# Ledger of designs, part 1: VH-VL binders against q9y8q3

All scores and structures are predictions.

Target 1, 263 residues: q9y8q3
Amino acid sequence: MRRIGLEALERVLYPVIPVVVTAEHQGRVGGMLAAWWMQASFTPPILAVAIAPERYTYKLVRESGVFAFNLLDFKLVDKAPFLGDVSERLLPGKIREAGLNIVRGEVLGAPLIAEASAAVELELVDVVEAGDHDVFLGEAKAVYTVDDFRGGMWSLETYRPLMYLGRTRRPGPVYRVYLTPRGWERREIEFAGGKLKPLAEKRVRLISRVEEAVKASSSREEAVDAVRRILSEEGLDPSDAEYLVEDALRRAKSYRRRGQSSS
Below, numbering starts at 1 at the first letter of every chain, in headers, positions and changes, except where a header shows other numbers; antibody chains are not in Kabat numbers.
ipSAE, averaged over its two directions, is called F for ESMFold2-Fast, E for ESMFold2 and O for OpenDDE. V2 adds 0.75 times the mean of E and O to 0.25 times the DockQ between the complexes of E and O.
Where letters were taken out, [cut] stands.

## First folded at step 11 (VH-VL)

Design A3
Fold by OpenDDE, look of step 11:
Structure A3 (fold): chain C 263 residues (1-263), chain A 123 residues (1-123), chain B 107 residues (1-107)
Amino acid sequence: as target 1 above (263 residues)
Amino acid sequence: EVTLKESGPALVKPTQTLTLTCTFSGFSLSTEGVGVGWIRQPPGKALEWLALIYWDDDKYYNPSLKNRLTISKDTSKNQVVLTMTNMDPVDTATYYCAHIYYYGSGSYPFDYWGQGTMVTVSS
Amino acid sequence: DIQMTQSPSSLSASVGDRVTITCLASQGIDNYLAWYQQKPGKAPKLLIYAASTLQSGVPSRFSGSGSGTDYTLTISSLQPEDFATYYCQQYYSYPWTFGGGTKVEIK
């Protein structure tokens, strides 16, 4: 083995099977692809996932205290951009737009993706700050699977799990890379392709404005007020301002730490 | 050679349930990526997607008709069955079943079609 | 639902003519578009998928182009066997939807 830079850590950990984190608050359902998740406890059964405050799903989970993990079959890989590249904040009903349906879990009533190969209803038990992300700890209350799961194990006769390898680093369009069920062939999907491009661009612009507002503010409260105005101007929910400010502050702090470690 | 053939009643009374069977050969619904869908076409009108079933028994329905539609498969018999409840004269159409295959690129075209079966809803 | 609007609904052309049919999606469909040919009393036949990929066995005079919401089917030189109705279909999101069709008739 050779020593490499820490900046490559995330990529070293791939491939991973991402989950779709779903949650609902005030009748609005959202979801996001998350690669950074794990089982945290066996007894009680607890799962964990890292979510950045900027994600709309972050808000939904924090507000509701109920969420779900969904495992998707590879056949749905082309739906992934709706879940990973676009925020529910900017595309209301993005799960539906992706052609996916929501069903309710039997125990918590959590929103589940109907087309999922597996789903887990989770009750939020803790949130731990971890740098620019928070780790959400959820206790599993119910598990659902398709018939491919037999005898306590996936048979993989029909189920083909998503295996994410990360993003490309080449100039030009950025692609999400997945392993196909055919050996180790790669499936590249353009990041925020097609109709998602304008939404992705809007997201970038919004985040930039938020960052600028935070930098220009002398207090957190001032920043939140500024971001509320921005959101209002954009026709978005001003109540999201606190989360966006938190995200920006987390990132700023992270950059400062990196600068100190490199000096 | 891929072939599909629709079978079922040519005449259905209003409020009755239509059951159509698609029998196919040249492919298997046990094969990953394979799906069979139903499409209908009223006389002189455009095509309408009804339902789709995949090898893993994943099912999709047209929301406008979802409450009336049920799709199922029998892999061993190479058959897909579509049921549609509460038929109405407006449902008079040629019904097609068609093959799809997931190419890994998001392409799910109906590349093979049955000849279609005409279903008339009349009292 | 994504609506597919085809234009024109019908057109008259002669053998040898260049024919262009347009399909407009109500939303971006990222090239998840197929074109079908249907002759009277027959099932539709797949011509093009992924907006521009020619189905095996389809003559090269057929071509598809477009992006975003706007797509076109082109027949470079219309042949006698090409008089038919053509449909576009999006399979970007459920429900899958078809265009209203374009009937290509003999002038």
Scores: ipSAE 0.008, ipTM 0.484, lowest interface PAE 9.1, mean pLDDT 92
Fold by ESMFold2, look of step 13:
Formats: structure tokens, C-alpha cells, sequence
Structure A3 (fold): chain C 263 residues (1-263), chain A 123 residues (1-123), chain B 107 residues (1-107)
């Protein structure tokens, strides 16, 4: 084996099976495609997922304490850009815009993707800071499957697991690469392509404005006030300011924690 | 404000190794999608792309230089370093570093350039 | 390698003229094409990317068009500050390559 740079760590860890994390607060349902998840406990059954404070789903889970994991069949791979490449903050109702439907779980009332092959209702039990992300720990309270899961196992004759392989690094646009092992079918889907491109560009500009406002501020309160104004100017919910400020502060701490430049 | 500045020797003898440093501010190479490239321009001639390094340490080189190039970064210092071996008088050029932002169907080309540094290869 | 052929290599024009510069790629580049302006002693400045998208802060008299292998930069009404050398560049595949340049001079 040879040692490689830590910058390649994500690439080594793919492929993974992503989940869609869904949650609701005050009647608004959102979701995000997440690759950084695991099962953390058998008794009680606990699942974990890493979410950055900038994600709209972060706010929804924090505020409601109830969320869901949704496993997708590969037949839904063309929906992935709506779920993973754009923010609910900038595309309200992005799950419906993807052509997906929400149903309610029977135990917690968690929002579930009706078209998912499996879903798990989760009650938030803890949040652990992990650098620029928080790890959300949820106790599973219910699990649902389609008929493709029977006899205690998936029937791979009909269920095609969706696996994520990462982003392309070739010249030109970024593509997210997906695979299903049945038939080894592979898809490359342009990151935020087509009608999603302006939304993804707006998100990048918003994050940049937030970072500059935070750098220019002498206190957290001043930063929140500045970001509240930015959100109002953009026609966005000013109450999101605390989450965006927290995200920017976390990223600044992450940059300063590298020891090569701090000695 | 995004700025880039090239530094290194103005005069290099044939066969020596050239080392150029690009020091930048207003962006970070830890940011997803960000890259820095090197481009040169011989006096009175066209631009030639040399190398590119991305935030995740992915690297690309112009194959016409036959592995004479090495690019590396130090994200904490906001620096990118280009090394070019076996310099020849034909390598006399202004050397630029430039920012790229690699992002879905958005902008990918060199949108911010340094002022350039002239490197003369002569005995 | 994708060769970029720029035409003309130079041209002479008056203030107010409409100027067109063409760039031919040796294979299709699917609109992964940029245009740069460079004045003597200065670094290039990005004008157009994605074949037709105007970079922020660039005057609207500049426009880009084309597809496949054939691309055009147009300056609708030449201004005194537009006398410069213009380069096209493909970023479809490595190595990224530039055209030979078009020098736009005053008449």
C-alpha cells in the first residue's frame, strides 16, 4: 500500500448507499441526500447521520426532533439532483418538484417518501459536534418496506440498490456517479444540471455573502444581524440566520485547526 | 477581493529547475470546486496551459511537457507551487497562476489571474 | 489534443465598427469555450464562458455564439478600450488549449 493525501479520503470511502433524510417543522417538509450515515446501536436501535448546519434539513431535525431515512431504488436515480444538489431553502417543496410524494409514518408521523423502497422513522436522541458537521443520533421507532423485501432479505430480482460513487474529476461539468450492482448499470448525472443550475449558483453566492458578513463581524450577534439582512434581501426566511452563521463559524474553525500553519 | 501573485526567479540557466509559487487571497483551496492553474505565454506568442490542481488534490498536467511539471498545494498557506525541470531557452515566458471554480454547469474557466512573472532562460 | 484555430490573426478596425472573431475546434467541444481579452503587459481577462455567457462586469457589446466546432466572438460597436488581443480557449478536455490569438488594432 502507499500513503495518499487526506484530500482523497472521500474518494476512498465510496461507493456508499445514500439515504434521503426527511423532516418537517411547522408544516414545511424538506429532505437531503446523505452519504455519511451508519447504524450506531442495536439496543436500542440507533442510526447516525452527519449534517452540516447550512443544510435546511439540519434546521428541520433540530426543531422537530423527528426525521426519517428513505432508501431509494435505482429507478429513482434521475431524482437525485433535486434531493442532493439544491437546498430546500432555495427550492421550496423540492421533494414534490422531483415528482416524489410524502406520506406519514404511523408511529411518529415522520414524513416519508412514498416511492422509497424502505423508510425508517427516527426520534432524535442526541447531537454530537464533529467539526463542520453535527452527528445526529436517532432511535428507530418504525421501519417500512416494499414487497421486494421479503423472507428477511431483499429480492435483487426486483430491487436495485442505489449506490453513490462520488463526483467526476474530468474536465467540464461535475457529474455525480451512481451504480446499481444488479446488471452493473451505471449513470452519470450532471451536478445541478438544467433548470437546477441557477438554484445551485444562487446557493454558492448566498454562502459566500454569509461568509463575508461573518468575517466582517466582531460578535456572533452582529453576524446574525448582518445575515438576517442578507436573507431578507434575498426573499428568504431571516430566522435561518443562526444556522448559516453557525455553519460559517464551523468552517472557519476547521480551516484554523490544520496544524501545519498554526505553529 | 480575489487576488493571485506569482513569485520566483526572473532568470534561470538552461537545465536548471524552475520553482514558482502562487500566493493567493480571497478564496480557499479547501472549498469544494476550487482549483488553481498555471498558464504561460512566451513573448509575443499565445497562451499555453501547464497544470491544474483542485481542492481535493486532483492534478492535471499538459502532456506536451513530458512529465517536467509537478504541481502541489499548501492550503494553510494559500499557496500553489509549480516545479518545471530541465529548463530551456524556449521556456522563456511570462508565467501566470489563475483561479478556477468548478461547479456543476456553472463557470469553470480561469476567471481571476495573477499579474504574471517573467522568467528568462539564458546562460 | 484539441487544436483551436482562430481567425483572423489580426484585424484593423475603427471605433464603432462591428467586429467578429472566429474560433474553430478540431473536434466538438459542446460549448466548453471561453473568450479572453489581453492588453499588452497585462494578464488576460475573461469575457465569455460556456460559449455565450457573459462574465459579470463585461460590457453587453461583447457576445459569443456558436456550437460544436465553430464559435464566434462579436463586439457590436468597437470602443477605444477594446483594442487588444483576443484568445479563445476550450475547457472540454485536457490538455486545455488556447487559440493563437486575434490582435484587434486601430485603423
Amino acid sequence: as target 1 above (263 residues)
Amino acid sequence: EVTLKESGPALVKPTQTLTLTCTFSGFSLSTEGVGVGWIRQPPGKALEWLALIYWDDDKYYNPSLKNRLTISKDTSKNQVVLTMTNMDPVDTATYYCAHIYYYGSGSYPFDYWGQGTMVTVSS
Amino acid sequence: DIQMTQSPSSLSASVGDRVTITCLASQGIDNYLAWYQQKPGKAPKLLIYAASTLQSGVPSRFSGSGSGTDYTLTISSLQPEDFATYYCQQYYSYPWTFGGGTKVEIK
Scores: ipSAE 0.000, ipTM 0.470, lowest interface PAE 12.1, mean pLDDT 87

## First folded at step 13 (VH-VL)

Design C3
Fold by ESMFold2, look of step 15:
Structure C3 (fold): chain C 263 residues (1-263), chain A 123 residues (1-123), chain B 107 residues (1-107)
Amino acid sequence: as target 1 above (263 residues)
Amino acid sequence: EVTLKESGPALVKPTQTLTLTCTFSGFSLSTEGVGVGWIRQPPGKALEWLALIYWDDDKYYNPSLKNRLTISKDTSKNQVVLTMTNMDPVDTATYYCAHIYYYGSDSYPFDYWGQGTMVTVSS
Amino acid sequence: DIQMTQSPSSLSASVGDRVTITCLASQGISNYLAWYQQKPGKAPKLLIYYASTLQSGVPSRFSGSGSGTDYTLTISSLQPEDFATYYCQQYYSYPWTFGGGTKVEIK
């Protein structure tokens, strides 16, 4: 076994089974596909997930204190771009746009994806800073499953786990790579393909404007004001400015560390 | 300050192998998303992309050059090396190395270029 | 391979003129298009990426537009330092390809 550079860390850790994190605040439901999650405690049952401040779901979980994990079957792999590649900010109702339905959990009223193979209702108990992401700790209050989970185990005849292997090389179009171990089926799905391409293009330009404004500002308060103006000009919710500024500041620190510490 | 500099022979005979080294500073190929590419420009002609190597050793080549190209990196020396076999007078060009990167889903083109090195292939 | 057809191949213009250069891709490239400026004996300089985003330090008289297959570089008021050759480049798929260039010369 030989030592390799940390730049390969993410790819070494895949494949993983991602979850869709869903949450609601003030009548708006958002979701995100998340690969960086784990079970953190058995008693009480606590799950953890890393979420960047820029993600719309970050704001929803932070403000509501209630969220859900949803496990998807591989039959839903074509829905992944709607869940992982686009923000609710840019595609309102993205879960419905993906052809998926929201139902409410019985215990916390958490928004669940009706088509999921399993869902877990979670109550937020802590948020821990971890570099460019925060780790959200949630206590599980309810769990739901389809008939594929019987006798304490998934039936692989009908359940095909969705596993994520990472992204293909850039520059150029990015493809997300998925696998199901049943039959060893492998799919490469274009990042933000189809009707999502214009939204991905808009997001790239928006993020660049936010990063430039943050770099040009002499204080956090000045940065928030500048980003609020950018969001208003783009027809987006100005109340998201704090989260976008925090994300830009954390990413700038991460990029500086990698570039300078690796030189 | 990001800088790149190409080095190698100014004159190569036909059929010989060209080896070019890109030495850079102000960034590292240990940084996620960072890459270095090679581009050439024959005198008075358009730019032509040759090859690209990323921080995780993923490599891409222009297929028009029929496996004549090999790109490699030495991250500890801040160097990227391009080898091009079976040189021909039509390969006479200025050869550039350039920095590129991506972050998340964002893709960026070549943003910093070396000054280039002229390679003449004389029969 | 995605072919990039750049028009015109050359043009003559006076200081203060509005200059427009076009670049046509043989298929859609989703705004993964860059514009470079190159002066004789010098390396190319990135002006615009993602079709319309100005690189830091590039004067605001430069702008990019377009989508799909059709892209345009505009210089709103040509300056003496803008006489150069301009290239477009797609970075949507491998192999990456450049346009043939547009030489902007003094009228």
Scores: ipSAE 0.006, ipTM 0.489, lowest interface PAE 9.1, mean pLDDT 86
Fold by OpenDDE, look of step 15:
Structure C3 (fold): chain C 263 residues (1-263), chain A 123 residues (1-123), chain B 107 residues (1-107)
Amino acid sequence: as target 1 above (263 residues)
Amino acid sequence: EVTLKESGPALVKPTQTLTLTCTFSGFSLSTEGVGVGWIRQPPGKALEWLALIYWDDDKYYNPSLKNRLTISKDTSKNQVVLTMTNMDPVDTATYYCAHIYYYGSDSYPFDYWGQGTMVTVSS
Amino acid sequence: DIQMTQSPSSLSASVGDRVTITCLASQGISNYLAWYQQKPGKAPKLLIYYASTLQSGVPSRFSGSGSGTDYTLTISSLQPEDFATYYCQQYYSYPWTFGGGTKVEIK
């Protein structure tokens, strides 16, 4: 083995089977593709996922205390960009826009992706701060699978797990690389492709404005007020200001930490 | 409003090292997709790309000058620094820093520019 | 490196004229081509990116076209403020490279 830079850590950990984290608050359903998840406990069964405050799903989970993990079949790989690249904040009903449907879990009433190969209803039990992300711990209350799961394991006769290998590097178009164990089929999905381009641009500009507003503020309260104004100007929900401010502050802290460990 | 401003010495002696600082506002270099590059233009000549740095500290250099160039960023100060060693009169030019967005499959090239700073290399 | 050959190096035109500037890349650049306008003593201004997308705030008389290796900037009706030097730039691969420029002068 050779020593490499810590900046490559994320990519070293791939491939991974990502989950779609879904949640609902006040009738607003959202979701995101998340690669950073794990089982945290066997008894009781607890799963964990890292979510950044900027993600709309962060708000939904924090506010509702109920969320779900959804495992997707590789056949749905072309829909992954809508779940990973698009924020519900900027595209209301993004799951629907992705061509996916929502069904309710039987135990917690959590929003599940109807087309998922497996789903887990989770009750939020704890949130642990971890740098620029929080780790959400949820206790599993119900598990759902398609018929491919039988005899206590996946047969993989029909279920083709979606695996994420990472993003290609610039210059030129950037793609996300997905795999499935069955024959190791490879798919490269254009990052922020198609109709997602304007949304990606809007998101970047919004976050940049938020970060500048936070930097220009002398207090957290002032920052929140400034971001409320920004959100209002953009036709977005001003109540999201606190989450965006928190995200910006954490990214600033995270940068400082990286600067200490890397040149 | 996005603004960039170059700062550094107007005069450098041959063989000395040039250090230029780009100070910007209206955007953050901690935001995914953001990059800042340097371009120079000798008097009456065409533009030449020098270097580029992204929010994730990914760096790119003009290979013709790579051994002489170092680009770095200080996100907290909204600054990008370019150093160029072993300056020669041929390096006399207006030096610009400029902003880009990279959106994966789509990107803006240099959409915002500083006013430029003239650097003369002379003994 | 990708060389960008811009032509003509200079041209004279009158207000109202249709102006066309071409840029030839030494290899395919997949529309990762930008056009800039530069006036004396000023920084370049982005006009068009991705070969044909007009930058916000740029007048509609400016347009870009082309694909592969051949690209064109067109000014449908030259205005007094359009007398300047124009540059193309590829950002398909590093090193990013610029054309030699085209100076549009008053006839």
Scores: ipSAE 0.096, ipTM 0.703, lowest interface PAE 2.0, mean pLDDT 90
Fold by ESMFold2, fold request of step 17:
Structure C3 (fold): chain C 263 residues (1-263), chain A 123 residues (1-123), chain B 107 residues (1-107)
Amino acid sequence: as target 1 above (263 residues)
Amino acid sequence: EVTLKESGPALVKPTQTLTLTCTFSGFSLSTEGVGVGWIRQPPGKALEWLALIYWDDDKYYNPSLKNRLTISKDTSKNQVVLTMTNMDPVDTATYYCAHIYYYGSDSYPFDYWGQGTMVTVSS
Amino acid sequence: DIQMTQSPSSLSASVGDRVTITCLASQGISNYLAWYQQKPGKAPKLLIYYASTLQSGVPSRFSGSGSGTDYTLTISSLQPEDFATYYCQQYYSYPWTFGGGTKVEIK
């Protein structure tokens, strides 16, 4: 083995099977494609997922205490940009825009993706800070599968696991790379391609404005007030400001630590 | 403030190997998405991209020059080094290093450039 | 390789004029196009990226437009400090390539 730099760590840990995390608060349903999840306990059954405060789904889970994991079939890989590359904050109804439908779980009423191969309803138990992300711990209250899951195991006769390999780092457009072991089929999906590009650009500009406002502020309260004004100007929900400020502060702390360590 | 500066010999003889060092400040190659590239410009002619190295040691070379170029980094010294073998008078040019950022949503072009260093190849 | 053809190779204009420079790619580049300004004896300076996004600190008289294979840099009201050579660059596919340049001279 050879040693490589920590900057490549994320990609070494792929491939993984990502989940779509879905949640609802005050009638607003959102979701995000998440690779950083795990099983954390058998008794009680607890699953964990890392979510950054900037993600709209972060707000939904924190405020509702109920969420779901959804496993997608590889046939849905073209939907991934809607789920992973744009925010519900900027594209209301992004799950429906992707051509996917929401149904309700029978136990918690959690929003589930109807087209998923499996779904798990989760009740939030704890949130643990882990640098620029929080780890959300949820107790599983219900699980659903399609018929491919039989005899306590996926048969893989029709289910094509969607595996994520990361983002490309070559010149030109960024692609997210996916694989299914059935037939060793590989797809490169352009990050926020086509009509999604302006939404991804708007997200980048919004994050940049938030970071600038946070850097210019003398206190958290001042930063939150400034970000509320930015959100209002953009026609967005000002109550998101606390989450965006928290995210920016964590990124600044993480960047400072890395810069200090590189000297 | 981001700055880059190229250093190396001003004169080399044909067939020699050129070694150029880019020393920079205001950013670190340990930062995700950050890269440094090399571009040259012969006197009175257009710019030509040579090579690029990212924070994770991914490297890209102009295919027409690939067998002649090697790029490396020393993150602790804030340096990127380019070597170019078998120099020829046609390689006479100003050599620039430049900063690039590859943040998750897109690749970006070179946004900060060094002043450049003139390298003359003659016998 | 994607060839970038700039036109004109040079032009002369007066202060206050509207100046237009075109860049044609040999194939579609999906707006992955940058414009640089280079003054004599100096390094290039990024003006515009992604075809139309103005780099921070660049005066608003500069603008970019276009799509597919056809891209344009416009200077809406030419100033004396805009005397320079302008280059386009595609960064859509490997290898990255530059146009031949357009020298803008002020009459």
Scores: ipSAE 0.005, ipTM 0.494, lowest interface PAE 10.6, mean pLDDT 87

